# Ledger of designs, part 4: VH-VL binders against Type III pantothenate kinase (coaX)

Target 1, 235 residues: Type III pantothenate kinase (coaX), of Pseudoalteromonas translucida (q3ijv0)
Amino acid sequence: MKLLIDVGNTSLKAKLWQNEQVQACDLNNLPWHAITHVIYACVGRSELLNAILAQAAFNSISCFEAKVTKTLGGLTCAYEHFNNLGIDRWLALIASFTLYPNKACIVVDAGTATTIDVLNCDGQHLGGWILPGLDLMTRSLTQNTQRVFDDENTPFTNQLGINTPNGLKNGALVATIGAINQAKPYLNDKNTQIIFAGGYGSLLQQQFKESIFDPMLVIKGLNYWYELDENSNKL

## First folded at step 15 (VH-VL)

Design p5 (from p1 with heavy chain N59Y)
Fold by ESMFold2, fold request of step 16:
Structure p5 (fold): chain C 235 residues (1-235), chain A 120 residues (1-120), chain B 111 residues (1-111)
Amino acid sequence: as target 1 above (235 residues)
Amino acid sequence: QVQLVQSGAEVKKPGASVKVSCKASGYTFRTYAMNWVRQAPGQGLKWMGGIIPIFGTAYYADAFKGRVTMTRDTSISTAYMELSRLRSDDTAVYYCARGYYDRGFYFDYWGQGTTVTVSS
Amino acid sequence: DIVMTQSPDSLAVSLGERATINCRASQSVSYRGNSYMHWYQQKPGQPPKLLIYAASNLESGVPDRFSGSGSGTDFTLTISSLQAEDVAVYYCQQWHSTPYTFGQGTKVEIK
């Protein structure tokens, strides 16, 4: 089995991969006897990651850091300077490309930021957008204006707000929905799949008929990155 | 500045034990592996094992397994290596070395070394 | 255990000239583009100092006259223009598999 580690700015997510399935694991009791290699991605350094990678080293287990490349197994990155694309966006594209072959995809990762990436049915990443995430949108107004406020019980909905918390929350959701809808004309394909990931991915998925929510999209992307890496397969 | 300060030289008789300490400063002790490497007089370097303080798990080279114990005390950022049933060929300088994983697992900071002399 | 064999055991080089140290592993210490070996420098009476990690990457503060190359079983440390402060013993070390092993060392001195 593989150990898959996704290090964000504030948290580390670790999962096991076996039998084409993601499984939970306990970082204090990793099954090193069964782990064959570690695949990880990070947007910065994590002291906990360093400890886990040291543990892998002591068990003679190879570790591989996922990196953005211009191409990978038929997938092409839109960015001319491809290393400027966030690794989490690249992994989400890899997972979408692998799980939905020959489909055009709109890939939405709704975390601290909301990212929207467009992938055509030929495996060409066409580019995308970065938006503030839903919480960041609301905080930007409550922290930087005097009359806008929020409460913990006000949900995000797509309706017109008739009080300040509704206007704030629903405005953030509607803006995000609007951005996703603006991605659709770039594809003009009946075979388009919209795929949501991230903490607000389920909420956004509910706004789009026939879309998919996959909370493990980036983690799956790590596995597929490793499997598709043509340079690694030559060595 | 990362610093590893080891305990002082030891003179021991065959059959005794020695416990070398390595006090760390300038970094987060619990999340970096601590390795132990020895160097017999006029000879090269030999890895003995290591410990990852946050997990408390120690890993030993087979040549020392059964005679070596590696521990730590996170409250004082100190790692320990204890070698038992000493024999004359255990005479060496013993180093602690911090393990760091960045595009490889390497020993980036070393203690000053602790000379252990085993003689009858 | 993976045996790391350095050559030569001792090397005398004129100041400003090139010094070359070879390290051979008893089995490959490379996998999928990664090389699991490092170079250390040790001056008399001092602990070892990391010089090059992952075969070819210079550690911070190491002069650019040092370089590393190689893959698989064969690795080379090169000092392009030997300086007086480079007189030391140099060790290669593999971390592919525990126990981690070092080469026997190469003593570099000024001719």
Scores: ipSAE 0.783, ipTM 0.926, lowest interface PAE 0.8, mean pLDDT 91
Fold by OpenDDE, fold request of step 16:
Structure p5 (fold): chain C 235 residues (1-235), chain A 120 residues (1-120), chain B 111 residues (1-111)
Amino acid sequence: as target 1 above (235 residues)
Amino acid sequence: QVQLVQSGAEVKKPGASVKVSCKASGYTFRTYAMNWVRQAPGQGLKWMGGIIPIFGTAYYADAFKGRVTMTRDTSISTAYMELSRLRSDDTAVYYCARGYYDRGFYFDYWGQGTTVTVSS
Amino acid sequence: DIVMTQSPDSLAVSLGERATINCRASQSVSYRGNSYMHWYQQKPGQPPKLLIYAASNLESGVPDRFSGSGSGTDFTLTISSLQAEDVAVYYCQQWHSTPYTFGQGTKVEIK
């Protein structure tokens, strides 16, 4: 069993990995006797991580921090300065690469920011985009315009807005959808898999047929990172 | 600046108990392990155990199990080490040390040490 | 328990000369590219001070004349140019498994 930790900007997420599945865990009661490794990534900072790593240490469990590299197994990062790619994006790519072998992927992580990354069938990351997340898109307008107002009860829908709140939220949604669709021409493969993650991943996934929503994509990426890294070091 | 300030020197008789305190400042006390390492006169360093304040879970070296108790008071950022059934060979300087993990677990900050003398 | 053995027990080096301290672990303290070996400096009447962590990483504030190397069972602390303030006892420490253990220490003196 592995402990996987994703340190985000606002929160720390910890999961257990066993039998190719992500399992929930309680940070106050971790099964340290069954944990063999801790794998973690830091997009943000968390003091709590220190405590968890200390627990691992006292249990003689090695901890590994996932990092972006130019290459990892068959995966190649598009960034010349690969260190500038967010580890969350990299982990999502790693997971996609591993879960969908020989398939081109459009990987969308929709949270505070919406990231779109394109992966060809050869494991080449072609690049991507960073967009304001849906909430940021709507807030940016409401904060900066006098006449644009939002309603918390107005849902995001792929329809024309017939009032200001609908226009605002639906606009954000269709803009995001449009951005995702703009990734398709970069892939000549009819068998492209679109993968969604993040808080708005499910919402966006509904707009794309045959797409997948995996809320644990980044977490899974931690495990797969470890596996790929291990294999790379053996060679 | 990280500081660990320990309680003063202790003189105890065999069979007695001693409780040493370590007050931490300059960092988030709750989320860093506090360790205890002792050093007998003219001797090397021996790890006794550690505690993770936020969880309150202590880990002891086998050599001290049953005699040592590590506790903490998070409200005042203070760790405690109590050693019972003292023997003459327990005479040593006792250090608290913060544990940190970066590609391994090490002690990056140390208290000034507390001298404990056990004599009949 | 992993036994850490330092060599030599004492070392006298002239000012400006290189000092080398070795530490051998009874078993490997490296795993998947990481070496769980650390070095500490202890001056008389003072607590230990971290010098090197994870075999080769210099702790912040430590002069660059200090360096660490090694993997597996054999590790080395090097002072490239010994200074007067470097007179101390140096300890290696392993974290590979509990209990954490230290070497017996190496006393470095000025020749």
Scores: ipSAE 0.891, ipTM 0.967, lowest interface PAE 0.4, mean pLDDT 95
Fold by OpenDDE, fold request of step 16:
Structure p5 (fold): chain C 235 residues (1-235), chain A 120 residues (1-120), chain B 111 residues (1-111)
Amino acid sequence: as target 1 above (235 residues)
Amino acid sequence: QVQLVQSGAEVKKPGASVKVSCKASGYTFRTYAMNWVRQAPGQGLKWMGGIIPIFGTAYYADAFKGRVTMTRDTSISTAYMELSRLRSDDTAVYYCARGYYDRGFYFDYWGQGTTVTVSS
Amino acid sequence: DIVMTQSPDSLAVSLGERATINCRASQSVSYRGNSYMHWYQQKPGQPPKLLIYAASNLESGVPDRFSGSGSGTDFTLTISSLQAEDVAVYYCQQWHSTPYTFGQGTKVEIK
């Protein structure tokens, strides 16, 4: 069993990995006797992480921080300065690469920011985009314009808005959809898999046929990172 | 600035107990492990155990199990180490040390030490 | 328990000269490219001070004349140019498994 930890900007997410599955866990009651490794990534900072790692240490459990590299197994980062790629994006790519072998992937993580990354069938990251998340898009307009107002009860839909709240939210959605669609021409493969993650991942996934929503994509990426890293060090 | 300030020197008789305190400042006390390491006169360093304040869970070296108790008061950022059934060979300087994990677990900050003398 | 053995027990080095301290672990303290070894400096009447962590990483504020190397069971602390303030006892410590254990220490003196 592995403990996987994703430290975000606002929260720390911890999961257990066992039998090729992500399992929920309680940080106050971790099964340390069954944990063999801790894999963690830090997009943000968390003091709580220190406590968890200390527990691991006291239990003689090795901890590994996932990091972005230029290459990882068959995966190659598009960034010349690969350290500038967010670890969350990299982990999503790693997961996609592993889960969908020999397939081109469009990887979308929709949270505070919406990231879109393109992976070809050879494991080459081709690059991507960073967009304001859906909430940021709507908030930016309501905060900066006098006439644009939002309604919390108005859903994001792929329809023309016939009022201001609908126009606002739907505009954000279709803009995001458009951005995702702009990734398609970079892949010549008809066998492209679109993968969604993040808080708005499910919403966006509904707009794309044959796409997949995986809320644990980044977490899974931690495990797969470890596996790929381990294999690379054996060579 | 991280600081660990320990309680003053203690003189005890064999069979007695001693409780040493370590007050932490300059960092989030709750989320860093506090360790205890002792050093007998003219000898090396021996790890006794550690506690993670936020959880209250203590881990002890086998050599001290049953005699040592590590506790903490998070309200005042203070860790405690109590050693019971004192022996002459327990005479040592006792250090509290913060544990930190960065590509490994090590002790990055230390208290000034507390001298405990056990004598008849 | 993992036993840490330092060599030599005592070392006298001239000012400006290189000092080398070795530490051997009874078993490997490295795993997947990481070495679970640290070095501490202790001056008389003072607590230990972290010098090197994870075999080769210099702790912040430590002069760059200090360096660490090694993997597996054999590790080395090097002071490239010994300074007067470097007179101290140096300890290696493993964090591979509990209990964490220290070497017996190496006393470094000026010749």
Scores: ipSAE 0.893, ipTM 0.968, lowest interface PAE 0.4, mean pLDDT 95
Fold by ESMFold2, fold request of step 16:
Structure p5 (fold): chain C 235 residues (1-235), chain A 120 residues (1-120), chain B 111 residues (1-111)
Amino acid sequence: as target 1 above (235 residues)
Amino acid sequence: QVQLVQSGAEVKKPGASVKVSCKASGYTFRTYAMNWVRQAPGQGLKWMGGIIPIFGTAYYADAFKGRVTMTRDTSISTAYMELSRLRSDDTAVYYCARGYYDRGFYFDYWGQGTTVTVSS
Amino acid sequence: DIVMTQSPDSLAVSLGERATINCRASQSVSYRGNSYMHWYQQKPGQPPKLLIYAASNLESGVPDRFSGSGSGTDFTLTISSLQAEDVAVYYCQQWHSTPYTFGQGTKVEIK
């Protein structure tokens, strides 16, 4: 079994990988006797990560940090300076490439920022966009203008707003939907999969017919990164 | 300015116990492993074990199991190593060292050492 | 136990000349491109100090005349131009499998 660790800006997510499945784990009772590898990615370093890596080291278990590369297997990063791409975006692309082979993908991670990345059916990452996330869009207006205000009980919908909280929240959602729709012309392909991850991924997925919400997309990407990297580095 | 400050030199008789302390500052004590390494006079370095303060779990080298206990007190950022049933070949300098993982696990900061002399 | 054997045990080098220290592990201490082997310097009367981690990575604050290389079982520490302050004992150390062991040390002196 593998231990997969995603260190985000606000929290650490850890899962076990066995039999091609993500499984829950208890950080205070990790099954080190069954764990063979630790695979992790950091947007920032977590204090708890230090302790987990030490635990692995005392058990003589190797740890591997995922890094962005220009290519990995048949996947190619659009960025010439590939290390400028966030590792979370790269992992989401790796997971999409692996889970939906021979399919063009629009990969949307709806967290603090909303990222949109475009992957053609040949494994070429074509680039993408970074937007403020839905909450950040609304806060930017309430914090920086006098007459725009929010109501925490008002939902995000795709309807025209008929009061200020409606206009604010629905505008953020509609702008995000519009950006995703603008990604479609970059794929001259009718066989496109839209894949959503992140905290607002479920909300956005509901706006797109035949799209997928995968809250474990980045975690799956960690496992696939390791498998593809090992395969590429075998002598 | 990571700093590890150990307790002072000790002289002990065979059969006694010694407890060495290591007080940490300049980093988050609870989330970094603390290791213990000893060096007999004129000799090399030997790993004894380590502890991960947040979990309280200690790991011991087989050569010292049954005689060594490693503990910590997170409220004062202090790790402890206690060695029992001392014998003359336990005369050594005992170091605490912070463990860090980056493409391998290594000791990036060391205490000043504590001399333990076992003699009659 | 993985035995870490350094050669030579003692080395005298003229000031400004190259010093080379070898460390051989009794079995591989590398796995999937990572080498679980580190170099420490211990000056007289001082605790050890980390020089090189994971075979070849220079610790911050260490002069760039120090370098490390090797993989598997065979590793080398090089001091490109020996300085007076480099007089010390140098230790390699593996963290591949328990017990985690150090080499016997190499004493470096000025000729």
Scores: ipSAE 0.788, ipTM 0.931, lowest interface PAE 0.7, mean pLDDT 92

Design p5 (from p1 with heavy chain N59Y)
Fold by ESMFold2, fold request of step 16:
Structure p5 (fold): chain C 235 residues (1-235), chain A 120 residues (1-120), chain B 111 residues (1-111)
Amino acid sequence: as target 1 above (235 residues)
Amino acid sequence: QVQLVQSGAEVKKPGASVKVSCKASGYTFRTYAMNWVRQAPGQGLKWMGGIIPIFGTAYYADAFKGRVTMTRDTSISTAYMELSRLRSDDTAVYYCARGYYDRGFYFDYWGQGTTVTVSS
Amino acid sequence: DIVMTQSPDSLAVSLGERATINCRASQSVSYRGNSYMHWYQQKPGQPPKLLIYAASNLESGVPDRFSGSGSGTDFTLTISSLQAEDVAVYYCQQWHSTPYTFGQGTKVEIK
């Protein structure tokens, strides 16, 4: 089995991969006897990652860090300077490309930031947008204005707000929905798959018929990156 | 500033045990591996094993299994290596070395060394 | 155990000249584009110091006259223009598989 590690800005997510399935794991009791290699991606530094990778080394287990490339298999990155694309966005594109072959995709990762990436049916990444995530949108206003306040219990909905927490929360959601809808004209509507990931991915998915929420999208992308990476087959 | 300070030189008789300490400062002790490497007089380097303090698990080179024990005390940021049933060919300088994983697993900071002499 | 064999055991080189040290592993220490090999320098009376990691990457603070190359079983450390402060023993070390093993060392001296 593979150990897949996604190090984000605020958290580390680790999962096992076997039989085409993601499985939970306990970082304090990893099954090193069954792990064949470690595949990871970093947006930031993690001392816990260093400890896990050292443990892999002591068990003679190879570790591989995912990187953005201009091309991978039939997938092509839109960025001229491809290393400027966040590795999490690239992994989400890889997963979408692999899981939904021959489909155009709008890939939305709703985390600290909300990213929207557009992938045509030929495997061409067309580019995308970076927005503040829903919490960051609301916090930016509550922290930087006098009259805007938030109620911890007010949900995000797509309705017009009739009090300040409604207006704040619903405005953030509506802006995000609007950005996603603006991505659609870059693709034909036929056979387009909208895919949501991240902490607010389920909430956003509910706003779009025929869309999919995959909370493990980036983790799956990490496995597919490893399987597709031509450089990983070199000695 | 990262610093590894080892305990002082030891003179031992064959059959005895020695326990060398390595006190770490200037970094997060719990999350970096601590390795032990020895160097016999006029000879090369030999890895003995290592421990990752946060997990507490030690890993030993086969040549030392059964004779070596590596431990740590995270409250005082100190790693220990104990070698038992000493022989004259265990005479060496013993180093602790911090293991760091960044595009490879390498020993980036080393202690000053502890000379252990095994003599009748 | 993977045996690391260095050549030569000892090397005398004039100041400003090129010094070349070879290291051969008893089996491949490369896998999927990664090389599991480091080079260390040890000056008299000092602990070892990392020079090159992953076969070819220069450690921070190491002069750029040092370089590493190779893959698989055969690796080379090169000092392009030897300086007086480069007098030391140089060790290759594999970390592909435990136990981690070092070469026997190559002593570099000024002619």
Scores: ipSAE 0.788, ipTM 0.929, lowest interface PAE 0.7, mean pLDDT 91
Fold by OpenDDE, look of step 15:
Formats: C-alpha cells, sequence, structure tokens
Structure p5 (fold): chain C 235 residues (1-235), chain A 120 residues (1-120), chain B 111 residues (1-111)
C-alpha cells in the first residue's frame, strides 16, 4: 500500500493506493504498518505534510517527492524548461499516458485555473494552455462592471444566453469548450481521448462525447510517477 | 529563528526519574517531529526516540522502551522527555532536536543540551 | 541496528589542507538513488550541528569547503581546506531505519 499526497494551494489531499485503486484514508489514523511508500507532490505548501513525512520516517518508510522531468519512461515534456511546468499538470499527463496507452490525449484539469494539455500517441507532450477557471471568468466580469451581474442559481450551459446571468456563465463555458476543441487539430481525431479532472471536470466532460472524467487523475499520477521513475532507475 | 531551549541540569539518584523539557520557538511546533538524542561523557550520540506533536504519537528506540516517555504541550510549544529507573550509565547530556524531512529525515536544529547526572 | 563505523577515530591536519573522514554502514542505507546519511559537527560544549544531509547536500549556512559523497555503505565527508574553526568531532548518521544510529565520531585537530 502506498500513501499518495497532493499538496495544493489550499489543501492537502491524501489517498491510499492499493490493488490499482485509490482509497480514502484518515490522516489521523493511517495504516502505517501496511504502507510501503509515501509519494507526494507539492504545488503549494503545507505544514501538515511535515508531520506526515515524519510519521513515515519513524516507521522507516521512504518518501518520494514527485518532480517534473524532461522525460519519464516514454513520456516527454514539451517545456524547454520543464521545471516551469506545474507538477499537477505533469502528474495528469503521467496518469493519462499510463491509463490510455497508445492514445493521444487531451487532458483538462478544471479548477481555479483550467489547464489543457495535449499528449500525442507516442507519449510526447505537445504543450497546452492555461485559462482562467469558470468561476474566475465570471467573477472577472461581475467585479468590474455593474451592468454585468451573476446569479448563483444560474447554471453553466452551452446554450445562448437570454439574460445577463445566462450570457455570463454560458459564455465562460463555451469559451472553455472552444479552447478544448482548439486542441483537437494537433492530434489524430480518430484516436484521441479527452480526460477531465478538477472541480468543473464533470461539467465540462458532459460537453464532450466519449470523454472521461477522473477526479483522481492527479492522485493516480503520483502512483504512476513512482512506478515509471522506479523503472527508469533500474535501467 | 528556530530555537530550542532545554531545561537546566539535573542530579538524580539511581532509581529516580528525570523529566527534561524543550521549548521550541521560531517555527510551527505542532508539525515537526521533536527528537531526543543523548551523549554520555566522552561518547557518541544515541537516538532515543521522537514525538510528532500534532498527533502526540511517540516513537522510541528499543533500548529505552519501557523507561522513556516523550510528551508535548502544544499550547506552549514544549516537548518533554522523561526517563525512569535511572542508573549510573544514564549520566549524559540529553539533546532535543527537530526532525525534518527533505529527501530524508535529519535533525536540523538542536537544543543546547541538558546534563543529567545519576550518582549515589 | 545499523552500525555506523567512522575512520579514522582521530585526524590531525594542517591548516589549509584537506581532511577526509569516512563512514561505513553495516548495511546499505541507500534506496532508489537516495542515500540516507547525514553528517554533523560538534564542537566542545555545544550540540551537534547539521553539515550535510542526504549524503551530499550542504546545509544552509555551512561553508562550501564541506562536502559529502558516497552511496550504499560507504560515505565520505571532506573538508577541502581545514580552518581553525573546523576543529571538532564529526559524526555520520543514518536515517534508513529506526533506530537512527550515529558513527562513533572522528576528532579533527590541527596538526
Amino acid sequence: as target 1 above (235 residues)
Amino acid sequence: QVQLVQSGAEVKKPGASVKVSCKASGYTFRTYAMNWVRQAPGQGLKWMGGIIPIFGTAYYADAFKGRVTMTRDTSISTAYMELSRLRSDDTAVYYCARGYYDRGFYFDYWGQGTTVTVSS
Amino acid sequence: DIVMTQSPDSLAVSLGERATINCRASQSVSYRGNSYMHWYQQKPGQPPKLLIYAASNLESGVPDRFSGSGSGTDFTLTISSLQAEDVAVYYCQQWHSTPYTFGQGTKVEIK
């Protein structure tokens, strides 16, 4: 069993990995006797991580921090300065590469920011885009104009807006959809898997046929990073 | 600045107990492990155990199990090490040390040490 | 327990000369490219001070004349140019498994 930890900007997420599955865990009651490794990534900082790693250390459990590299197994980062790629994006790519072998992927993580990354069938990251998340898109307009107002009860849809709240939210959604669609020409359309993650991942996934929503994509990426890294070091 | 300040020297009789304190400042006490390492006169260093304050979980070296108790008071950022059934060979300087994990677990900050003398 | 053995027990080196201290672990303390070895400096009447962590990483504030190397069971601390303030006892320490254990120490003196 592996302990997987994703340290975000606002929160620390911890999961257990066993039998090729992500399992929930309680940080106050971790099964340390069953844990063999800790894999963690740090987009943000968390003091709690120190305590967890200390527990691991006292239990003689090795901890590994996931890092962006130029290559990992068959995966190649598009960034010349690969250290500038967010680890969350890298982990999503790693997961996508692993889960969908020999398929081109469009990987979308929709949270505070919406990231879109393109992976070809050979494991080459081709690059991507960073967009304001859906909430930021709508908020940016409502904060700066009195004429544009939002309604919390107005859903995001891909329909034409017939009032200001609809126009605002729907505009954000279709803009995001458009950005995702813009990625398609870079790949062979017949063998492209679109994968969604993040808080708005499910919503966006509904807009794309045959796409997948995986809320644990980044977490899974931690495990797969470890596996690929381990294999690379054995060679 | 990280500082660990320990309690003063102790003189004890064999069979007695000693409790040493370590007050931490300059960092988040709750989330860093506090360790205890002792050094007999003219001898090397021996790890005794550690505690993770936020959880209150202590880990002891086998050599001290049953005689050592590590505790903490998070409200005053203080760790405690109590050693019972003292004997002459427990005479040593006792250090508290903060544990930190970065590509491994090490002791990056140390207290000034507390001399414990056990004599009849 | 992992036994850490340092060599030599004592070392006298002239000012400006290189000092080399070795540490051998009874079993490998490396795993997947990481070496779970640290070095400490202890001056008389003072607590130990961290010098090197994870075999080769220099702790902040430590002069760059200090360096660490090694993997597996054999590790080395090097002082490229010994200074007067470097007179101390140096300890290696493994963090591979509990209990964490230290070497017996190497006393470095000026010749």
Scores: ipSAE 0.887, ipTM 0.966, lowest interface PAE 0.4, mean pLDDT 95

